# Designs tried in a protein design chat: miniprotein binders against a2bj90. Part 55

Target 1, 235 residues: a2bj90
Amino acid sequence: MSRSARRKTSALNTVLRVVEVFASIQGEGPFTGTYSVFVRLAGCNLRCPFCDTRYAWSLEAGKPLGVEELVEEIARYEPSLVVITGGEPLLQRHPLNSLVEGLESLGLRVQLETNGILPAPARDEQLWRVYHVVSPKDVPVRVPGAKLHPSWVDYARATGRAWFKFLVANEQHVREVAEYVAKLGIPRSRVYIMPLTPEKLDMKELLELHSRIASLAVKWRLNFSPRLHLLVQLP

## First folded at step 6 (miniprotein)

Design li36
Fold by ESMFold2-Fast, scan of step 6:
Formats: sequence, structure tokens, C-alpha cells
Structure li36 (fold): chain B 235 residues (1-235), chain A 108 residues (1-108)
Amino acid sequence: as target 1 above (235 residues)
Amino acid sequence: GSLEELFEEFLEITYEMLEHIYKAMLAAKRGDEETAKKHIEEALKLSEKLLEIARKAGSPELEKLARHLHETIKEMKEAFEKGDFERAIELMWEIIETVFEIIDIIES
């Protein structure tokens, strides 16, 4: 491959469709409380009933941004964590690997949020080296077309860099999650349950819901994720 | 019942097809032409199954999209055979856009 052809191929690989970039606190999962920059990629392969980010479903919702421009924008925030979310970011897998490479070259910690339908990273992908929070959509509320790719369980065991996060509203949901993770051989230490928050909860109701789900996490010996950004009114 | 089952099967096969395309791209990037060819051939077979399911479902729109996927994957196979990785990336985006149209039809 000539350098000219390599440059053109690299530039083509380095364009992502991006909905938004903003600084906030990671409110969910194993890195809760971390000062983060969120990168929301456009496009999603599911139409979840309780989706909070329907505006990101279409690829057309995203503006084309070069990886180098995006890395520079992220770096200006000096974040402790870069959260790449969407939509489903693995739909833009090839330029996403380039983005991760650029972020890691700056020593930035990267977390990907994914629905886990597409396969886990292979060893020769830059994505192999970063953290993944997988949100399966086959349980407890089953979404048509959703099925966790089995490679995510193998990836979690091999690397210790994947966790599985489930939205739950009640104890029946927690029971279904417990059965699901046991069947797939997912260790409880890598499982988070998180409150499924309906619209228009007041702060008292939101705190009471968090308390109930946290109590269920203790009872079922699972990890608990808050939705901290909702409690402190951040994006 | 059967129409909903056909749509679920269509989505599942679409995701399997997309997986093979990603594996083909990864193999091609590392210079493994034989593995890339095997995965692109599997994607091509899956696109044929999509056409069969669209016909059974009686959806002219899904038939059109399944045919478009089949043709795009054939072009991608030719791109790999010629070592034209830039063209393969362009076709990858075309496939992703077509998958989005499929999802929008099935979810409506």
C-alpha cells in the first residue's frame, strides 16, 4: 500500500457520525462518580420501549467528525474517563477502533457502552484493550431482535474488562436477570442491576426507587448501579 | 404470529450477516484474504436467506432491501479480490445504511 493510498484509507476510517460530545459525571456502572466526557455516536440497531435517547437512533442524527478532531475536542476537557455510547457504537466499528487508538495514545481511559448484539472485540482490535459495559436487551424486558452475542461472556472471562448491566423495576425482573446470568455463566461480580426510572418521578420517588433496587441487589448478591446523574440533575 | 416470527428471524439473520462482514473486514485488514473470502461468502448466503424470508413475509420493501444487500456484498467480495480496501469501507457504510432501513420497516 502506498502512503497516499494509506492516508486516504486512514482518513475514510477516521470519520464517525457523532450526535453530541459533553462533559458530565459517569452516573452508572463500575465507574460511577468519575469525571467523564461522553461521546454519543449515531445509529442504533434496536428500538427499545424505554429508550432515553431516541434522537440518536438514525445515522442522520450524527454529524461526520474526523477522529483527530474528536480526540482533540475530548482532550480539552482533561477527562478521567471517556465514555463512548450511542445508539450502538459498534455499528461504527472500524472508525471506532481508530478513535480508541487515538484516545489511548493520550493515556485516556475509555469505556464503551453497548447492547452486546454484535460480537465482542478480537485481540487484534484496539477495542480489546478498553472497558465495556454491556446492556443485554433479551432480559428482563425482551426487545425484538435482541440477543447477547456469546463472545461477550468469553471476553469478560478472558480480560476482566466487561460488565453486564440490567434495568430492573421489581424483584421479578431481578429473578429473571439472576436466572439469565447463571444460565450464561456470567459471574455475579460482573453483574449490575440498575433502576428502570419512569418519566416524571419526583426526587423523593427517585430516591425510594434507588433504595428498593439497591436492597434487591444485596438480597440477590449482585452489584448495584445508581443513576447518579438523575439524582444530582446532570445530563 | 407467523409474520412476527418471520420479522424476528429476518432481524436475527441480518445481525449474523453483519457479523460476517465485520469479520471479513478485520481479516482483510490483516492481509488474510482466504478468511475474508470465507466470511464474505457466508454473508452472501445470509443475504439470500433474507430474500427468501422477505418473499415469505410478502414484503416488497424488504425484498428490495435484501436484493440491495446481496448486490452490495457481491461488490464487497470483488473489492477484497482486487485488494481495494477503501472501496470495501465505502460498501460497509452502504450495508449499515441498508440495515437501518430494514430496522425501520420491521419496527413500523
Scores: ipSAE 0.345, ipTM 0.695, lowest interface PAE 3.6, mean pLDDT 84

Design li37
Fold by ESMFold2-Fast, scan of step 6:
Structure li37 (fold): chain B 235 residues (1-235), chain A 108 residues (1-108)
Amino acid sequence: as target 1 above (235 residues)
Amino acid sequence: GSLEELFEEFLEITYEMLEHIYKAMEAAYRGDEETAKKHIEEALKLSEKLLEIARKAGSPELEKLARHLHETIKEMKEAFEKGDFERAIELMWEIIETVFEIIDIIES
């Protein structure tokens, strides 16, 4: 045989800062209702006032886990989808690419949830081949420091593997989202609006909010994302 | 033997340095210049220790990578001081790539 160009699997022995790993149903976005394992990575480059997972903001909130160990843990759940979320998972981009490689080698499908401030994947990254749900925080309720990296629009157009999910409370927010995505050239088929849920809504209030936002999605011809896990009381 | 102990120490310091790079990236994206500079300074100190260990181990390849790491972190600090956060973040990703190249060599 010719000289070996094989790289060692030592890249799979990289470390991720992990807050939690748990099985649930994906409650949001294009894969709503899918049996999933959630991997919450530590660290975030934003301090969103509406953040439900403030405990994940610091990298120190996560315990160090090797990529190979994490792949084995995820595989034990036999999930239909692996959801990598955070914080901001792209802060740990290099070991995240190794994690994706390990998960793909087992035939597992991966969805990344990101705020889109960091650049979209390049063609030679493992992350290029997975699904991305991008949650811009520059519209309609602007978070200081938040700005969608323009490469995400190019990535969505090139791959068809990115969707844009926006938190909305009222029709004015939906209008601002519609104007924003039109300006950037994002197709409606790639856009989800989702209820901005204040802390401690009762079930009646939560259902009424979902109904109002869903009705606005129909009116504005956008996709609707529920927060299904809140409605069925799952993590 | 002692050479294996030096390689183990090199890896431990490499991971500690990488952790400071991740924290600097997080701070940089938030616009927190002071916190980013603090973690860059810690990473720079750790890269000096890596260069010293590489020299003691007598590995020209590790010395070259450790020196590249030190110079890249120094350039990253200068980029932050000039307010060039785009350049600083690009350099942080270059550091991460170099770290995993080091790990691959040592585990060979």
Scores: ipSAE 0.011, ipTM 0.209, lowest interface PAE 9.3, mean pLDDT 81

Design li38
Fold by OpenDDE base, second read of step 6:
Structure li38 (fold): chain B 235 residues (1-235), chain A 108 residues (1-108)
Amino acid sequence: as target 1 above (235 residues)
Amino acid sequence: GSLEELFEEFLEITYEMLEHIYKAMEAAAEGDEETAKKHIEEALKLSEKLLEIARKAGSPELEKLARHLHETIKEMKEAFEKGDFERAIELMWEIIETVFEIIDIIES
C-alpha cells in the first residue's frame, strides 16, 4: 500500500506581504544602473535609525499577494533585473523561494537585498541561485541586534553570487570595514562601501559626500556603491 | 466573533506585541532601561492576550505559538533585567521567527 505522502504544499508558501512594486534603476551595489523592478517586502528584523523605508518595518504594512499574481505583475515591466528588498526579505523565506522559482522560470534575473542577519540560502533553496547584496548593519553603523550570519561568507565563497555593501560616513568607518572583511576572509572584490546619507542632505552635500566616500574607496581598494537613485531623483 | 474575526484580532495583537519588542530593543540600545522595561512588559501582556484568543479560536497550533511567544518574552524581560543585551537580541529573533510562523498559519 503506497503511502502517497500528499505533500500539502501549504498555502503558506504562496503568499507574500508586499509593500510596493515599482520600476526604477538599481541605484546601489554591483547592479547599479540596471533597469529593475523593485519588490519591497514588509517586515524588518532591524530598526535602523538611518532607514529610508521605515514604512516597511511592520509586516502589516504589506498587503498579501499571491506569488503567481506577483510574478505576472513583475513580468509586465519587462525588467532587466528583479530586486527583492523591503524591510528584510528573508523573513518571508518560504514564499520568497516560490517567487524566485516563478521569476526564474520566466528567465528573469533576481537580486536580493538583505541585512545578512538571517542565514544564507541553503543549496536546496531556490534562493541559492539568485544574486545577493548583503548589507551588514553591525559594522560600522552598529545597529542593535545586527550581526552578520557566518553562512553568508561561506555562500559568497561557494557561489560567487554575494556582495557585501557597507554604509560608511568617514575614513574611520572605511578602516573598520577593511578590518572586518579581512577578519572574516571576505575578498575585497566583493566589498562595496556606500555613503551613509543623513536625512535632509541637499544635492550639493549629497554629491560632496559621494565624492569623499568614492575617494576613500579608491584609497582603500574597495568598490564604491553610489546612491544613484538619490543623485538622479528616481524612486 | 467568527473564527476569522478571532484570527484577525490575533494578528493585530501579534503586530502590536512585536512593535513593543522592537521599541524595547531600541530603548535598551540607547541605554533607556526604563522605556525598554515598559515596552517589554506591554509585549508580555499582549502575549497573554494572544494565548486567550488562541484558546477562544480552538487552535492548538496558535495556542502553542502564543505560549512560546509568552515564554520567550518572559525570558527577554529577564535578560533586560540582567543587562544581558546579547541574550535579549537572540530572544528577539526567536520572537520574530515565531511571529512569522503565526502569520503563516493565519494567512493559509
Scores: ipSAE 0.014, ipTM 0.333, lowest interface PAE 7.5, mean pLDDT 90
Fold by ESMFold2-Fast, scan of step 6:
Structure li38 (fold): chain B 235 residues (1-235), chain A 108 residues (1-108)
Amino acid sequence: as target 1 above (235 residues)
Amino acid sequence: GSLEELFEEFLEITYEMLEHIYKAMEAAAEGDEETAKKHIEEALKLSEKLLEIARKAGSPELEKLARHLHETIKEMKEAFEKGDFERAIELMWEIIETVFEIIDIIES
């Protein structure tokens, strides 16, 4: 075996391109209110017009960090939850599995945020054992190139470790989400609708939008995700 | 031995190719057609090297996947040349899925 090839392969499997690591409260999804460390990985396979993290789109936006160094940094925060987000974290799937292994060895709970375009974890991946919040971008507001990989529905049914979170602005969006999840056979108990927040809302407008979407969640018998961090002015 | 060295080289080139595919997608999304085409051309050259290595390794499975990569990257180049950004992105996901299949085979 070539030393050069071995070094490159090792580095690619144990190095992640990381945009930022910070402590905050998980503001979204099934773990809303949990003290968390956020790990934002670089690179994204979509260019969503409503994206608030455009700075993470490029792989070059991320600093290369070794898995062991990153595990140590995360552990120093003593989090109740590690949220791995991006960009699209599954673009760095191989070193991500190594990161998850390291974090689980410390007894840390891990949640991945993903757009669901790439396949769900296989049973032999470390990622199989962690929680996933899947944010499809093929409905209700279609993003070019977005399509939920069908394996995510099978993964959710097999494990109970995936939820589907949809950005909605109005009742027509909620109807489209309800039809979409029914067609795919996604249980309503695994579905969250979340306010699609325009770039600049004052606190009154933000609260009014949350109230409207929450009311629609009750009406349509779906779960509601706030954007709690926006309401309490945390990162 | 030699076979182990070929698999390591194949994996290294696969990662390099994937990085060019991602950079092409980034450039295309930003409207930089020239940079996107440059990265696609580099990915296409790397996929040709993958075919050569798969043949030397005597792996029909890797040869089939490398051939599929070459065909898909070529279609992606045609999509960009026609300005079909949506089709180009769809083809990029086919490439990424094929890359994960390759990695799974080599690492098993």
Scores: ipSAE 0.012, ipTM 0.291, lowest interface PAE 7.9, mean pLDDT 82

Design li39
Fold by ESMFold2-Fast, scan of step 6:
Structure li39 (fold): chain B 235 residues (1-235), chain A 108 residues (1-108)
Amino acid sequence: as target 1 above (235 residues)
Amino acid sequence: GSLEELFEEFLEITYEMLEHIYKAMEAAKRGDEETAKKHIEEALKLSEKLLEIARKAGSPELEKLARHLHETIKEMKEAFEKGDFERAILLMWEIIETVFEIIDIIES
């Protein structure tokens, strides 16, 4: 009985709810163009109007997978980058730290995509050692409940392993981002603006939007993130 | 107006409570019972605030979920005190599922 109980407890500590695992090209942020394996975790603490992955909002959308099994599956792709995303992966912070430990043991580079509502990693977490792309939703899109945790700014300054990626539709949005990052003391070199893409946009419109936002990035001295996977029609 | 502000406050406190649950579990895993107790007590206190806000907002559904969180966290504290780590893990999953239900209601 005691042995079964101990095994059950250990398994629960190392289980993640996973929506999907697939190989693609990282289309966004500082690692745009990198051959990557995407690990989409279930559950989200926001309901963004222009969310591309609404199917991942529920924790129930995820299949329970052991950390060791998931590490083995990821390793078979031989990726240059492991992108951990989802709804909000920090909702599964506990087993996520174990996953990161396993991936780093194999020499794999890990990037976390997060909305930044939950705190940044502490120094004693495995997550402290990996890259983070933080996508605040309090500006300019103003999603209810989407307040950036201040620890992310401290983490970015301390480690150089965090960047901030903002969805923008027009120049007014870019101005709001510029004011926001200046107020928080976020260096421009760590800021990306990315096109806010409506759900129905043809390829010509998508390219024109990318061009417009890229031009604004140049004008405002910010970095530009495409949505490359949308332009080349990859997942 | 005021109701929108109450729902936003409810969501913020829910996130803070969940952080304390994760920190309590992490401390318990490494045998740091003092830190685990500190965080579970803070989570319990935050769940009491959630009950107050739900009642003030006049939402029977949120009040039911806040009451369930409070009771589940109390049971989790009891499990830690008895050294029943297996039960604590199961209760943590119940808390996470309840938190998701809260988020779904407020952000729908």
Scores: ipSAE 0.000, ipTM 0.208, lowest interface PAE 16.5, mean pLDDT 82

Design li4
Fold by ESMFold2-Fast, scan of step 6:
Structure li4 (fold): chain B 235 residues (1-235), chain A 108 residues (1-108)
Amino acid sequence: as target 1 above (235 residues)
Amino acid sequence: GSLEELFEEFLEITYEMLYHIYKAMEAAKRGDEETAKKHIEEALKLSEKLLEIARKAGSPELEKLARHLHETIKEMKEAFEKGDFERAIELMWEIIETVFEIIDIIES
């Protein structure tokens, strides 16, 4: 390789600020039960009162890792799915596209978890080709600053690679979600409701909450997402 | 509008500006200089709107950060013109860090 090509390749090999990389089972959404490697990126653009991962809010919570180094680390786990989460991973969008490119080159399947405030992928991004679980924070309990970008609905319809996951505590929340998705034209088949878990529930309370929200999903003809990792005590 | 509405608008424009920075970086990465320039010019215009909103909100802190974004984006434009992609990456991270300072002021 020429010096010029090496320098250009080095310049394109950017860094991500990463909080943690670990193997677990995907506990949420359409891929519940899948053996996965989780990559938690640092930094978030929201301060949700119910956030379980407040340690990832600051960019300083992450260490800089090169894309190539991170791809190699992920590959060693031999996962069925790579889950990229955060914070808000789209805040590191440019290096994230490079990471996705590297992971796809190894034949690895990728799922992004996002709050959907930043625009959906464009056709010329590597992110266009991967799965997305969008967790809007403007309904049912509005988080200040949260607004779903309308491009996510178009992306979901065009690709079939996006689902919308909503935290709900009661039937009124489910009604508000149903109204919201109808207004935006989100297909019900792509909608998940998931228990909004208060801090420090015991296992009996956690299971009872799951049961209640699952029953509401059946009643309202929506998909149900557990928080399986909490039930089986995995990270 | 209320101060709250001004802060909401400021954040929305900040995220739009950051999106154009990323589109410019992706274009530059593949050697598409024309597309990179268009997105950098859009980011510059958005940073000017941030300055106007910060002044209207009466926030010296946001005005300082908006001014810093504008200057950093100008340097990024020069880096692209020189083919200095390493410098562009450094400036991108400076922009990201400034965006997090904005988020901390408004959301915290």
Scores: ipSAE 0.345, ipTM 0.698, lowest interface PAE 3.4, mean pLDDT 85
Fold by OpenDDE base, second read of step 6:
Parts: sequence; structure tokens; C-alpha cells
Structure li4 (fold): chain B 235 residues (1-235), chain A 108 residues (1-108)
Amino acid sequence: as target 1 above (235 residues)
Amino acid sequence: GSLEELFEEFLEITYEMLYHIYKAMEAAKRGDEETAKKHIEEALKLSEKLLEIARKAGSPELEKLARHLHETIKEMKEAFEKGDFERAIELMWEIIETVFEIIDIIES
């Protein structure tokens, strides 16, 4: 492959389809409590029945934004973390690498939320340097088409910058997660269980569910992820 | 377009195709056969476009993968029409695996 082909690929991958940009507190995973700017990218390769961001499923739901403009917008919030989420951010992998490069050049920390279906970052990608919270949808929730790509396990071992966040509703789900991560050789220290929340829980029910799942996390020696934003009524 | 533009278009269409495959399976799981059929038909059309793009790109490897996708989606359509949901799931996984191979080739 000629040297000229590598240079022209850099110019077209400068636009992301973005649904929304907002500041809040990271409510989930290892960065819970962090003041964050959320960048919700458009498009998803899954159709989870429990998805709370169904409006982001279509690529057309996002506005085209230049990477440079988006970096400037994010920087104005002075975030402690930039959280790239969406439907599935890795559907926009190429411009996403450019975004990460821009954000890292400003010294901003970046965390990606992904369903783990698409391959983990390669060593030559800017995405290799960021933090990843992988949320598999095959276990225990068994979303059609969900399968964790094996490269995420390798990436987690190589970098220590990946965590796995599983949605659970009961002890059987926690057991399935424990068996699954053991089979894949994922260290329990990198595993989070998070309450699977139905759309219509009141605050009392939500707190009770959190308490139950947190107790199961302790019992099974797994990390617990709250849905803190729901508990404190933030976006 | 440039070869790079063709590869980007190829990826975009691949993801759109995969979207329809997942929607078809979701609809099928709900017993919504009409919606499932619609999404499979759209996925099939998109797989035809992938073949055209691969030919324009002059990539025998992508053409082979796009052909495999197209044929697998046809089989998936037939499985749905026969009510063979187990076979449709197997074919969905084969599609996903082929998509991963496509991604690996284009992103390498």
C-alpha cells in the first residue's frame, strides 16, 4: 500500500454524526461520580428492548459535526472526563479516532462506552489509549446479534484500560455473568454488574433494586455499578 | 470516488445492513413476521450494493465477503419463510462473523 493512500484517509474521517453533547456526572462503571461531558453518537448495531436511548439507533438521528468543532465544544465544559457513548460509537470508528486524538492533545481523559460487538482497538489506533467500558448484551440479557468480540479480552489484558459492565436483574443473571467471565478469563476486578432497570420504576423500587444487586455483587465478589444519574435525577 | 471513499461507503452500508438483520431478528422474536420480512428484504438490497461497491473498488476479497453476505441473507430469508427460526439465528451469526471479517480487512 503506497504512502499516498495513508494520507488521504485522514481528511474524510473528520465528521461524526452526533445526537447530543451534554455535561453531567458519569453515573455508571469505574468512573462513577466523575464530572463528564457526554458525546452521544448516532447509530447502533443492536436493538436492545431495554435501551433508554432508542432515539440514537439511526445514523440519521445524528447531526454531522466536524471533529475540530466538537473538540472545541467539549473543551468549553472543562470536563474531568469525556464519555463517548451513543448507540454504538465504534460504528463511527474512523472519525472517532480523530476525535480522540484531538481530545488527548488537550490533555482530556476519554472513556468509551461500547457493546463490545465490534473489534477492540488495534495498537495503531488512537482509541487504543482511551478507557473502555464494554457492556456485553449476550449475557445475561441475550440480545439478538450480541456477541462479545474476543479481542476485547485481549485488549483488557494488554492495556488494563477495559472494564466489562453487565446488566443483571437477579441472582441467576449474576451467576451467568460469573460463569461467563470465568470461561473467557476476564478478571473479576474488571467486571461490573449493573441493575437492569425497567422503564417504570419509582424511586423506591429503583433504590430497592440497587440494594439487591449491590448485595449480590458483594456475595459474588464482583464490582457494582449504580445507575447514579437515575438516583440523583441527572441526565 | 477514491478507493478510500469506496471502503468507507462499503463500511457504512455494511453497518446499515447489519442494523436491518438485527431488526429482523428482533421482530421475529416478537412474532412480527411482517416487520421481520421488511428488514430482511432491506438487508438483502444493501448486500447487493455491497457487491457493487466491492466490484468498483476492485477488491476480490471484499467481493467474496459481500457475496457471502448476500447468499447468507438469502438463506436467512428462506429460513424465515419456512418458520425455521433456529436456522435463521445460525445464519445471523454467520452474517455477523462475515461483517467482522469485512471490518478487519477495511480497518487493516
Scores: ipSAE 0.015, ipTM 0.330, lowest interface PAE 7.5, mean pLDDT 88

Design li40
Fold by ESMFold2-Fast, scan of step 6:
Structure li40 (fold): chain B 235 residues (1-235), chain A 108 residues (1-108)
Amino acid sequence: as target 1 above (235 residues)
Amino acid sequence: GSLEELFEEFLEITYYMLEHIYKAMEAAKRGDEETAKKHIEEALKLSEKLLEIARKAGSPELEKLARHLHETIKEMKEAFEKGDFERAIELMWEIIETVFEIIDIIES
């Protein structure tokens, strides 16, 4: 293929619909406490009742940004971690692979947050090489239309680059998570339970909920994820 | 509509109702009593629609759950009006648990 034809083809996959880009601390999952830049992509294939980012559900909520421009914006923050979230970022899979390629070329560590309904990355995708925190919405807090794609379990076993994060409110939820991950063959070391927080709990309620879920994580031999940003009042 | 269509409508209204409960709690914690009351009233109306749909579907189990939601929202409103926010939050968790029970039944 000529250089001009290759350049033209590349341009067709270089625009992302972006809701917001901001610096904060990763409050959740295996990289809790890391200085991060959050890139929220528009569009979602679910309508979760506990979603705190409902403004990102529509693709029209995002502004079109070129991959190169977005990489430059992210790099200006000098982050230890780039968190790509949404909506559901895998809805924009092709330009997302281009974004990841650009970020990795700068030596930046990338984490994707996904609901896991769409298939896991294939070996020939740039996304194969980055970290993934998968938040299934089929257990224990069941969301209509949600079902974890089985390829995520295969991806986790093959790469060691996926973790599964579950929202839980009580011990019954933890029991359901334990049963679910055992049936799918997900190792406990790859499983996080995280407090299911109704919007705008007061600090006493938030701390008590964190304490209860953390205690259950110890009891059930699972990893615990806080919602640290809520505790320290960051975005 | 079909029975399946009625269940889809039931789930959609259930999620809208839950959304109003969260917005009411957020407004109450900000001290915005007027906004909280408006969302609680909307949640009550939506719970009435759920009861009507459950009756049309001919599901005694869904009808029981819809009645429980309506009663719990009324109790939450009373707790809120009395300034008993701790009780209102307990009732909110009961609503959330009932919503998940509804989802489990419909998906099964």
Scores: ipSAE 0.000, ipTM 0.140, lowest interface PAE 15.1, mean pLDDT 80

Design li41
Fold by ESMFold2-Fast, scan of step 6:
Structure li41 (fold): chain B 235 residues (1-235), chain A 108 residues (1-108)
Amino acid sequence: as target 1 above (235 residues)
Amino acid sequence: GSLEELFEEFLEITYEMLEHIWKAMEAAKRGDEETAKKHIEEALKLSEKLLEIARKAGSPELEKLARHLHETIKEMKEAFEKGDFERAIELMWEIIETVFEIIDIIES
């Protein structure tokens, strides 16, 4: 590719609004326990009452960072997993595809965290090839504006690269999740229930909540996601 | 109610419009000018629909943002026609910022 054409192509995919980049252990979902770099993108299309990252809701919370700069920063950590999260990363879909392309070219495993309101990746997107943890806000307590895009169920069935993660506080919530996923045809093997952790819990309360929700996962034949980073006091 | 239904429809059309913006940018990146033009024209039509919904909802704030979206997408079409891809990126971010303002109003 000529230098001029390469410059034009790079320019079309070059900037993301990023809140923070940091190394930690993935505490949630199918890759729990993995050494990861977290890339938190700014902006969200929901205002969830139990949101732990309200500081990322505004696009202004993020600094403009070039895709190449981000790839280089992430690569320096030598992570086993790159977790792209935020607010809602798919609101920055176009430059996000470019970021994923750069990370994939280095052989890095990528996981996206999304609320699933925006469509699942199409086969010709770079995002089609990475892992997705979808957190629908339709149930157990509906967040206003939340509606899972039906393409996520098709994507999960077609690729095996999507899981659905639900915050639950009690058995009634688990029942509502079970009914919801059955109605949509989401395989139980793709479903995680995770403790809904109020902002102020001591360690004993946190462990008891984890134990209770894990027991419900066994009873309802669903996967359990801890919030491991909270238990081991990592970011 | 009907007003709540109009706001929900407004958000759905906004996200559909944004999807066409992303597809236009990806097509332009590949040098597929015809596909990019098709998606930008579809985004323009959706922005006109947003303006109509805002008027029906009686929201001058949403009407202003819908009009701004239409103007920004029109400028993005001109940028593609001139091969000014740096300008197209700037306008894409202006569209995203306007979408966030829409979300703030509806979620208020």
Scores: ipSAE 0.082, ipTM 0.517, lowest interface PAE 5.4, mean pLDDT 84
Fold by OpenDDE base, second read of step 6:
Structure li41 (fold): chain B 235 residues (1-235), chain A 108 residues (1-108)
Amino acid sequence: as target 1 above (235 residues)
Amino acid sequence: GSLEELFEEFLEITYEMLEHIWKAMEAAKRGDEETAKKHIEEALKLSEKLLEIARKAGSPELEKLARHLHETIKEMKEAFEKGDFERAIELMWEIIETVFEIIDIIES
């Protein structure tokens, strides 16, 4: 392979389609409360009816950004965590590995948010080293085309760097989650339940829903994920 | 075999054991007590093999965890025999957590 072919393959692996970059507090999962820079990648392999980021579904919704430029932009915020989210970040797996390498070289912690449909990172990927919050969409919400890839369970066992966050609206959903994770052999310590929030909830209704789901988390001995950003009115 | 071969065998048997635990629980939920009993008895036999492998591997930590699995599966058998499905679910989770601890030791 000529030096020119290696340079062209390197260039395609160094550009991400990015919807937005912003600083906020991580509102969800094991890193709740962490000052974070969010990198929302464009493109999703799902069309969840409850998605709050529908504008990120198309790859064309993102601007092409170089990995180096993006690393510099992120570093200016001095984040305690870099959260890679989007539609589905793993649709851009190759340049995403390059991004992770750049961020880790600066000593930045990285957390990926994924729907778990695509395979987990392999041991030779830079993504192997980061934290992952997997949000299955098959249970209990049954989004068409959603299926957790089994390699995420293996990754969780091998690394201890994966958590599973499930959207729930009631106790029946919590039961379905408990049965599902038991079947997969996922320990309770790695499972989060999070309120499924309709778009039209006021703050009183939102707080009441959080209270109900948190009580169910305690009852079922599962971790609770708030939607803290919604409660404190951050992005 | 080599220590690596013993660990591979240990993991394979662990996964087979877990599959039997799950099938036992599914059968119990359906009221199929005979199938549940069969699967929990097989899981118990597999846990005895895990104890033997852990001893052969010379790992006190793995032996301790394999022993805990074996005792937990015995308790789960008793829970099924008593019709205490809530306790059986709790014990199943304890088994899963113990298996994760085992994997963490073997993969480290």
Scores: ipSAE 0.074, ipTM 0.544, lowest interface PAE 3.6, mean pLDDT 91

